# Designs tried in a protein design chat: VHH binders against q9y6x5. Part 444

Target 1, 379 residues: q9y6x5
Amino acid sequence: LPPKLLLVSFDGFRADYLKNYEFPHLQNFIKEGVLVEHVKNVFITKTFPNHYSIVTGLYEESHGIVANSMYDAVTKKHFSDSNDKDPFWWNEAVPIWVTNQLQENRSSAAAMWPGTDVPIHDTISSYFMNYNSSVSFEERLNNITMWLNNSNPPVTFATLYWEEPDASGHKYGPEDKENMSRVLKKIDDLIGDLVQRLKMLGLWENLNVIITSDHGMTQCSQDRLINLDSCIDHSYYTLIDLSPVAAILPKINRTEVYNKLKNCSPHMNVYLKEDIPNRFYYQHNDRIQPIILVADEGWTIVLNESSQKLGDHGYDNSLPSMHPFLAAHGPAFHKGYKHSTINIVDIYPMMCHILGLKPHPNNGTFGHTKCLLVDQWCI
Short names: E, the ipSAE of ESMFold2; O, the ipSAE of OpenDDE; V2, 0.75 times the mean of E and O plus 0.25 times the DockQ between their complexes.

## First folded at step 21 (VHH)

Design ka4 (framework vhh_7uia_1; at its last look DockQ between E and O 0.85; V2 from the best seeds 0.00; counts 0 for: pae O 3.7 > 2)
Fold by OpenDDE, look of step 21:
Structure ka4 (fold): chain B 379 residues (1-379), chain A 123 residues (1-123)
Amino acid sequence: as target 1 above (379 residues)
Amino acid sequence: QLQLVETGGGLVKPGGSLRLSCVVSGFTFSSYHMAWVRQAPGKELEWVSTIQGSGGYTYYERSVKGRFTISTDNAKNTLYLQMSSLKPEDTAVYYCARTQYRYSGEWTPFDLWGQGTQVTVSS
């Protein structure tokens, strides 16, 4: 039987939630599979960029999804969560579901994973759901499992996306133990539902399942705000992306804009594009704006109005609060194995290996995940 | 025609209960996140509660948590707010509104509002 893989993302699931809360279903999943405790995601630590990195193995500068909000100066196009359907933004890379469908007698399915409802390189997932945050997890799961079980050609790769605990993390902040306990319990219950559904359908033993996330969440406060209006007139620049990594498009001389911002706050680093630290791998793309502002952890960049968010993400990808986890189960994976850390781009070559796909050039290192796989030598 | 119609408001004593209803027409609320928002006299609009249209996740403002319950009836295309243990500070016009969560972690601005229903909590 051809290998099958289901990739599941719970948005904004910070890695240390596993240490601070109880997850009976997820722990059982891990017990019968593998766990990577910390996944270093890509900078910036936002939803669209990191989800695309998972399925391409590329840094953001390479796959071209460099933020949730983007602007292309040549075409004058804008990208946002409400305007993400133009293939122009996605075509700088080839996601794994496209690669999978180019193989003989294979198809892909998707439940609201970023980019899956867009034709990329003139290819759209054989089965997909248009993004709708109001659609229940159950309905998404039902569709995914139906496609995995009954499709022709067979679905060999599927993605499933869920918005929690990210939405709640933003609303309540990750330090709200009462609310986050409730939210995370629901997540664990959903994992239970997933496992139960797979068992009921006879898929559990043969399906490889990866449960992961794109980023974590840090606590914000109204007492930790950086007001740009105090430093520079709004008429001097266009804001392409705001917090915690603001993308600045100057309307006047770039140097003047930079000089007005460079000392705006001791809790914010200001970079010219060419001076962005190499470790971020966030420089070599035209969609990255001329000036980037990076707030310190827990600080929020605002204009005249204060932020209502009690939690946020997008910060330095070296911060533990920004890191998600990865758990996996199935015939390709060991049982009861725990690994300390991988890079988020390492997931792609691993998935390609599991599915027997030739990976496109990527930034991942297959060697980092070998210990998770039963058919590989663990160095 | 897109329309939200609130009902169920009224005068109630402190500690009392009310159930607000919002009937949706022109669209399916299950395709959206639905919210209750209130405005007290002389105060700004205050978010009260949000529900995933399909009846999944719910969110509450801190001051109403444990006292208010947001819910939906798909068959009736109706949004509800069950209010209990009402306080004088809950006095406001309550509005039904439409919004949506997206990948960015942002809630879209409310793009559709009802006419509102008055809730008065007084001895």
Scores: ipSAE 0.036, ipTM 0.483, lowest interface PAE 3.7, mean pLDDT 93
Fold by ESMFold2, look of step 21:
Structure ka4 (fold): chain B 379 residues (1-379), chain A 123 residues (1-123)
Amino acid sequence: as target 1 above (379 residues)
Amino acid sequence: QLQLVETGGGLVKPGGSLRLSCVVSGFTFSSYHMAWVRQAPGKELEWVSTIQGSGGYTYYERSVKGRFTISTDNAKNTLYLQMSSLKPEDTAVYYCARTQYRYSGEWTPFDLWGQGTQVTVSS
């Protein structure tokens, strides 16, 4: 009888796709549940950081996954999407699946959400799939529903991750209406399949389902490149991450490197770590490098004009193009309610409430999501 | 033994059609993304099309969209490229190759290549 929650992410699903494209299945889901039209995500607006923010309720500086590529100067460790399994990187926070499965008579299941196959605080998801982007949505869904329906102790929290529309957004750009329409129709069909499978298995009425995303996507162009090699010699710094937020570790005096970069392009802000805007909550972690470069929306930082990207993300989290949406359905949620905005870190305390878990210290505000929930006074 | 073997190349007139095949051995390609890549004489390698192994998603370079169709037959471990409305600019050696998509939004380098098959479009 414990409450159950399925958290679904479609990577790179920009909030305004809902207004600009047809989603009969998703709109049906929303009509019988709730919609948050814009979710303000965390800076930098990248995949690993924002997925971890959803499940920890923490800003990136607080949970320690500050980018898709990181370096720790003390331990000399490197993090990347092909080298992401060392618990060192993940242990600065406790994600919700760990808290959930440490409760009596509870398990967690995961189909490829970042971090779910890592033993964070010596605990990995009770059931999980190793990451492989070539595994179909159908197979991921089959495993998740099997675990939700047939596990002892019962699975009460499950996650499901899908790479689209991020992959297509990078390849075509969000302004390619013809290609993105085809891609987004396919995703809507997958949402239809998800709902139909849950109905057929008898899960639909008693399972809480959140469909959300980590970030949006903005249009890029070969006409909007910032060439670092034209401004500074490679030998003066180590490049930890490149675009659209470059992470620069100086090899010479930091002020000298800063001075070489500060006038490199009018389409890029150059920050010393202590000067990073407070609104980013992106300063107080050793993994944030001494200098960062933040490209303007739609601009790409390159070393040699070698860019294949037609769409990208990672930009300032105040940009509407970087914002995803959140939709939810289930016994915990109102029916037919629309809400304008929440912060992505607010999702964690809401999920803890639904599951009856005590949240760890976090940056979310439960009050921001109370109006979505049937058991709360919305005032 | 990991192997990709392309067949089906040849000489065609402009406006004609051709189907390329890539037979996979030594691995199940549904666990990867599979791609067609081409190289015209004296030119750099150019990506043509990619298909997700188990997801059915397809991606096309802009100049071939609507003219080329990538597909698979998992029972035969075979990747196809159906080409129609061929132009002289499509003249190239066509390779099948293996890749993967990563969380970061980056594609891995192509780590396995076929030998290539020549496609020539001329009057």
Scores: ipSAE 0.452, ipTM 0.767, lowest interface PAE 2.5, mean pLDDT 92
ESMFold2 (binder alone), look of step 21: mean pLDDT 83; pTM 0.853

Design ka5 (framework vhh_7uia_1; at its last fold request DockQ between E and O 0.82; V2 from the best seeds 0.00; counts 0 for: pae E 2.1 > 2)
Fold by OpenDDE, fold request of step 22:
Structure ka5 (fold): chain B 379 residues (1-379), chain A 123 residues (1-123)
Amino acid sequence: as target 1 above (379 residues)
Amino acid sequence: QLQLVETGGGLVKPGGSLRLSCVVSGFTFSSYHMAWVRQAPGKELEWVSTISGSGGYEYYERSVKGRFTISTDNAKNTLYLQMSSLKPEDTAVYYCARTQYRYSGEWTPFDLWGQGTQVTVSS
């Protein structure tokens, strides 16, 4: 039988939550599998981009999902939550569920993973749920496990997405011990439910399961605001994305806009597109706007000096607060092994290996995950 | 056909309790996140609490946390706000509304409102 893989994402699960809170179910999962303590995600550290990087192995400039909100100057199209179904935005890469279906005549399933409800390269996930944040984890899990167990052709790759602890992180901030403890407890219980369900269905021993996240969360404050209105008139630019990485489309001369913004705050770096640091791999895409503003960790770029979020993400991907973790269990993985760090793009070639797929060109390094896998030599 | 109807408001003394209800009609309750918001005299609209339609997650504004409890009865398509230890500052018109969480971390604007119910906390 072909190997099977379930990829689970808990949005906004910061890596160090594992050290600061109790996760009896997740720890048990880890004990029987592997843990990567820190996953360096891609810049910008936002939801759509990083989830697509996980399943493509590409930097954002390469797969074309460069933010949660995008604008294409040529077609005049916009990308956002309310407009994410156009294949135009996704077709610059081939996600693993498409590869899985096309290479092996297998099926893929998805419970609300970004992009899975879009026909990418004229291929859509064999089974998928439309995104609705109000749908319970249980219902998502039930659908995924049903598809994994009863589909023909068999579902060999499945994804499951969950919005917590991201929503709570934004609301309360990651430093709110009381509220975040409650939320993280619930997340751990969901992991318990997942494991229990898999065991009940006889999938636990044969299914490879990866539990990960797209980014972490940093504490924000009303005392750490960068008000763009104090630096530049709104008539001089179009705002494509705001915080913590603002995407600026000038309506006047780009240099003039840049000059108005370059000294706006000591806690914000202003880059012309060509001057964006190479380490971000965030330059070579037309969807990246002419000017980007990058706030320092914990600082919020605002209009009208107002923000309601106490936690946020999207910052420099080298910041530990932006890093998620990766845990995995199944026949492909060792038991009781912990690894320090990988890049988020490394997940793709690993998943391809597990599934026996030929990976598309990608930015991941398979060598970084070899020690997690039982069939590989680990130096 | 889409309706939200709030009830349960009234006059109460400081330290008292009230239970607000919001009956939804015309849509599936569990398909949305339901919220309570309030507007006090001379103040901006203020978010109070949100609950997932499935009842799995609750969110509270800081000033009401520990005093207010949001809950649902899906069978009755009813949203509740149990308010305890009420303060004069809680005086407001309370509205029921629906929203959803998005990938981007943003909540959708409220697209459906009730007429509101007046809550007055006074000695």
Scores: ipSAE 0.884, ipTM 0.955, lowest interface PAE 0.5, mean pLDDT 96
Fold by ESMFold2, look of step 21:
Order: sequence, then C-alpha cells, then structure tokens
Structure ka5 (fold): chain B 379 residues (1-379), chain A 123 residues (1-123)
Amino acid sequence: as target 1 above (379 residues)
Amino acid sequence: QLQLVETGGGLVKPGGSLRLSCVVSGFTFSSYHMAWVRQAPGKELEWVSTISGSGGYEYYERSVKGRFTISTDNAKNTLYLQMSSLKPEDTAVYYCARTQYRYSGEWTPFDLWGQGTQVTVSS
C-alpha cells in the first residue's frame, strides 16, 4: 500500500501561459489540487540541467549536469543530446528513481525523462523507454499506466516527459498567439487524456500527480544577434556551448581571450569563472568552463550565421520568462490551494516526503512546500 | 532498404490544389519526425513543413501557413502534403525528408531524403 507519485514534465511551459491562454482541463486539475504560479529554476535554464535538478534537489554545479553541451578536460569526454548515455556525466548525484527502486518492494518507471535510460550508479529505472521524441504521448502514457497497475514489485515512482511546448516555443516564439494557442490547446487535451486514463484505470484517487516544467521561453529576433566572429578568432578558443550562455575554453592566455570578449556587445555579460555571480550557484564544478558569456534576454550568440529560432531559453534564472509552473493533485495535496512561488530544487525534498524516502543531501528546502501538503502545518 | 518515394507532383493552374504523398519503406516512419523541403529553380533548399511521427504537432513555414496541410497515415507509412491556393512561387521540386527533435531543442540534420517530385504552377 505504498504511496505513489507520477511526475510529468511538459518541456518549456512558461508560467504565464496559464494566464494568457485557456486550459480547461489543466484548470480543472488545478481546481481539485494545488498550483504554484512560478517555479524559480536553476541557472543555466536549459533542459538537461533543470530536469536533473528537479529529481536531485541540487544546483547544476552540484549535480554535474551543467549544460546541454559539456566537456571534461581531465577525461576529454564530451556530452551532448546525441552523446548523453555515459554514466560518467550523471554519477555526481543520485536521482529520486534510483533511491526509490532500491527500497524493498518498490520499483520505478520512466517515459523519457532525461537520464532515465542511463545506468546511474549502475542502476537504471526498473521500467523505462529509450528516448525517442517521435513516440506519441498516448504510447508514453499507456506504458506508464500499465507499469503503475501491473508491476511486481509495485511501481511507486513514475516519470513522463513531453517535448511541447518547447519545440513550438523555439519554432514560433512565445509571442505568436495564433500558433502557441493551437499548440497549448493540444497540450491541454493531453492533460485531459491523462486524467481520464487515470480515472478509467482506478488510479486517480490514490495516485499523486505533479505536472510541471523545466523552464520557460523568451522571444528572439534576427535583430538581436551577438556575432562572436566579430570579436575573436576561432583559433583562440574551443567552443563548448554557444547560446544564450556560451562556454569558452581558451586556447591562448585566458586574460587575452577575456579582454577580446569583454566589450564584444553591450547585450552580453562576460564572466571569468571566479566572477560568476554567487546567486547563480554556478561556479564549483570542473565542467563549468573558464569563461562564460551570458546574453541578455532575447539575444542570441552566433558565430557568422543567422539564427533560425524565434524563441529560446537558458538565460538568467531571475527572469520571469524562464520560470515554469507546478500543479499537483492527489491524496498528499490540498484541494483548491494556490501558492505564489517555490524554487525548483524544493520539489525533490517534497517528493521524498510524499514517497517516504530519505533525501540525499540537497539544496532544497522542505519548508517552502509545506503549504501544498495536507499532512503539514502551513504557517 | 531505407527509402522515401514522393508522388503526386504535376502541372496545376494558379489557385489550384495538389496532394503530395511520400511512402516510407525500410523503417518505422512514426519513430521519426518527417518534413517537406522544396527547391525552386536557382534557389536554395527551403523548409516547408514538419510533422511529428505521432501526427500530433505540425510546423509550417510562414509563406505556406494556411494554404498547405501536412499529415500522416501511420498504417500506410505515408506522409502527405495537401497544397491549396497554389501560386507560381510554389513551383519547385518537393522532397520528403527525415529528422528528429532532441532534448537540446535542436532538430537533427535531414539524414534521409526522397528523390523529389516536381510541382509546376503555371497558366
């Protein structure tokens, strides 16, 4: 009779979409549960780092997934979305599904959450789907619900990942009302399908469900480009990641590279690693390169080409446009409660509490989420 | 063998309609995102439209939005492009191509192409 939790991410779901578009199914979900209107995510506001922060409760410097593209100078290993399966990258933390399934009489299931198809600390999710963005939401949901209903030992923690509205946000930009309205309606229909499926299978009343996201999206433009080739020759550095936070590994004297870049654009901040603002919690990992470039909101760092994206993310995590939301429903949660904000790292200790797991050391604060939970005193 | 075969091209008058088909063999096309790309005489390749392998999400280039509709029939391993309100500017060789979306927000390069089908819009 252990408590069960389904964690769902709709990638790139900006918090203010809830105010600016209609979500009849999601609003019904919220009405019967809880809403956190703004979740303050971690810097950099990219997909791999923030999904791992949700399931570890750690800042990126602490869990080691510091970007979508990384380089380790000691091992000379590279990480990218096409080269993400080496456990080396993931092993600096223990995600919640590993902790969960190592308990007696528990297993974990996953439909494409980043890292769930990797054997982290020699442990891969008990049931999982290899990542393939073309697999329908219906098929992902069918696998998750089958595992929740039919597994021995029982699946007590499950994850489900979906690529929208991130893909459409990049393609159209978040300010394209007509296209984003169409896309967000489809997402709301998927949420309706999820709830209906859980009801039909007898899971709805006793399953805790969290619907959240990793980051938001900001509008980009061909008029807001920062051309690195105008400021520095390619031969002076290795480019580890480009935009909107560039990761620069100098090939010549570091101070010389810094000096060539520091006045490149008034719309970009250039940081030596030791000068990265403390509020980013983005300094103390060898995978963070000696120089980073942080573009202003809506600006794109390019080499000598135009950008095809009309929306992007990865910017300063203080920007409201980078913030997702969190909604939840289930026996652990109040009904009809709205909360203004939490930190994304706070989700991990809350999930551990719901599941009766001892959290690993983390950066989250359980007290920030107490008001969401029926078994806690909210003061 | 992996193969994409376009059909349905031809000559059509301005304002007319045409439906292109792309039959997939040698792989499960619903495991990929599929696209239409065109090349007018003397011009660069131009992306037209992309659809998710599940058929749930569709993306259109600005000049064809509202006039073209991309769709799939997973049972037939077939991708379609329904073209309406055709203009002389739509004259091109139309290719179907295969891609994927990644966690990073990037689309993979098109790794498999059809041989193309000619669409000519002329009076």
Scores: ipSAE 0.628, ipTM 0.832, lowest interface PAE 1.5, mean pLDDT 93
ESMFold2 (binder alone), look of step 21: mean pLDDT 83; pTM 0.855
OpenDDE, look of step 21: ipSAE 0.805; ipTM 0.919
ESMFold2, fold request of step 22: ipSAE 0.481, 0.502, 0.494; ipTM 0.779, 0.792, 0.767
ESMFold2 (binder alone), fold request of step 22: mean pLDDT 82, 83, 82; pTM 0.839, 0.841, 0.839
OpenDDE, fold request of step 22: ipSAE 0.878, 0.883; ipTM 0.953, 0.953

Design ka6 (framework vhh_7uia_1; at its last look DockQ between E and O 0.86; V2 from the best seeds 0.00; counts 0 for: pae E 2.6 > 2)
Fold by OpenDDE, look of step 21:
Structure ka6 (fold): chain B 379 residues (1-379), chain A 123 residues (1-123)
Amino acid sequence: as target 1 above (379 residues)
Amino acid sequence: QLQLVETGGGLVKPGGSLRLSCVVSGFTFSTYHMAWVRQAPGKELEWVSTISGSGGYTYYEDSVRGRFTISTDNAKNTLYLQMSSLKPEDTAVYYCARTQYKYSGEWTPFDLWGQGTQVTVSS
């Protein structure tokens, strides 16, 4: 039988939640599979970019989804949650579900994974759900498992996306033990439901399942605000993306805008596009704006308004608070194996290997995940 | 026709309880996140609580947490706000509204509102 893979994302699941809270279902999942304790995600550490990196193996500058909000100066197009369906934004890369469907006798399914409801390279997931945050996890899971079991051609790759604990992390902050304990318990219960459903359907032993996330969450405070209005007039620039990495499109001379911002706060680094640190791999794309502001961990960039969020993400991808985890189970994976760290782009070549797909050029390193796989040599 | 109709408001003494209802018509409320917001005289609109369309997740403003409970009845297509331990500061017009959560971590602006119901907490 052809290998099958289900990729699950719990948005905003910080890696150290596993150390600070109890997850009996997830721990059982891990016990019977593998765990990567820390996954270094891509900069910026936001939802659209990182989810696309998972399924393409590319840094943001390469796959072209460089933020949740984007602007293209040539076409004058905008990208946002409300405007994410134009293939223009996605076509700079080929996600794995497209690659999978181009194979003979294979199809892909998706439950609200970013980009899966868009025809990319004239190919849309064979089965997909339009994004609706109100749809229950159960319904999403039911559709995914139905497609995995009953589709022709068979679904061999599926994605499932869930918005928690991101939403709660934003609301309560990751340091709110009471509220986050409640939320994370619910997440663990959902994992339990997932495993139970797979067992009931006879999929558990044959289906490869990856549970991961796109980013973590850091604690914010009203006492840690950077007000841009104190440094520069709104008439001098257009804000394309705000916090914690602001994308600035100058309306006047770039140097003048830069000079007004460079000393705005000791808790914010200001970069001209060409001076963005190489380690971010966030320079070589026209969709990256001329000036980038990067707030320190836990600081929020604001205009003449106060932030309502007690938690946020998008910061430096070297920060542990921004890192998610990866757990996996199935015939392709070892049992009871733990690994310290991988890069988020490493997931793509691993998935391609599991599915027997030829990967597109990517930034991942297959060698980083070899020890997770039963069919590979691990030194 | 899309419509939200709030009921259940009234005069109550401090420490008392009220239960607000919001009946939805023209759409299925489970396809949206439903929220309560309030506006006191001379003050700005204040978000109070949100419940996910599935009913599985609830969110509360800090000032009402532990005192207010948001819930739904699918069979009645009705949103509720159980308020207990009411304070004078809770005096406001209470509105129900619908929203959604976005990938970016933001909430959509409320695009449908009820007429509101007056809640007055006074000795």
Scores: ipSAE 0.811, ipTM 0.920, lowest interface PAE 0.6, mean pLDDT 96
Fold by ESMFold2, look of step 21:
Structure ka6 (fold): chain B 379 residues (1-379), chain A 123 residues (1-123)
Amino acid sequence: as target 1 above (379 residues)
Amino acid sequence: QLQLVETGGGLVKPGGSLRLSCVVSGFTFSTYHMAWVRQAPGKELEWVSTISGSGGYTYYEDSVRGRFTISTDNAKNTLYLQMSSLKPEDTAVYYCARTQYKYSGEWTPFDLWGQGTQVTVSS
């Protein structure tokens, strides 16, 4: 039978949490498999864009999910967490579950990975859960394992998404040791439950499992606010996204808006679209607005008000605090191997290799991940 | 009709305890996150605690952690806040409210509120 893969994301799991907190279950998973200590994600370091980059191997400018809040000037469409189901937004790329289930005798299953409840290219995951953050990890895991174990045609690719530690990271901040220790212990227990469930159902030995995340988290503070209202009147622009990367659609002359913003704070970089640093790969899509504002790490852009978040992400993807990790176990992977870093776009061609799928054109490099795999000659 | 109704408030001495209840009608209680929010006289609304619809995750404001416990009973369509070691600073009108967590990392604005129940901590 074809190889099987379960891809798991714990949202907002900063790479150095592994070194700074106790994870007996995850460390046992790593010991019997592989670890990539830092995954360099894509800019902006937000949830929708990075989850889609994992499953497409593409930079945000190429897959079209360029932020958690977007505007398309041609169609006048808005994308947000409450309005994310229109295939229009997702159709600039083909995610791996679509490619997988279009193969003979294959299905895909999904427990709430971003985009899996959307009919992308008229194709929705063969088995899926509609997104609802109130559904427990246990119920998500039960559905995924039932589909992996009982479906015809067989489920060969499955995804599982969990909102923590992102939710708690935003609420408490990553430096709140008391709260984050409690949260991260619960997540480690969930990883223990996942492994135990797979063993109990007879899936563990022959299923490849990747545990990863989309981004990290940095500490914020009421003392690190950038007040846009002090620099520019609301009437001069439409705000598409706010913090920490603001997306500004000018209503007046673009240069005039830029000039009002460029000296707003020494803790914020203001870019005209054509001046966005090339290393971001964040320029060549109409959904990227004419002006973006990029706050320094730990700074929050606000509209003349306080922020309720004590942790945030979305910052420059060169920042270690924005990087997740990747761990994997299964017949495709070595045991006890640690790797320093890969790019998040490299995960897609690796997954295609494991599943025997031809990857679509992408920005990943298979060679970056070949040392994780038992069937590759790693020099 | 969608409705949240709080009960259980009252006058209590410092160090005492109260249990607030919020009875839910008109929607599936467990498909949302539920919160307690309070407002002291002349102060802004202050978030107190949130519970996930599954009941598996609870979140607390720093000043109430260890003293307050949020919980649900789906059979009774009821949200609870068990308050102990009450302080004069806990004096407020307590509201239950409905929210949700989204992929974006944002809690939705509270779209449904109860009428509130008064808690007064004084001797």
Scores: ipSAE 0.460, ipTM 0.769, lowest interface PAE 2.6, mean pLDDT 92
ESMFold2 (binder alone), look of step 21: mean pLDDT 83; pTM 0.851

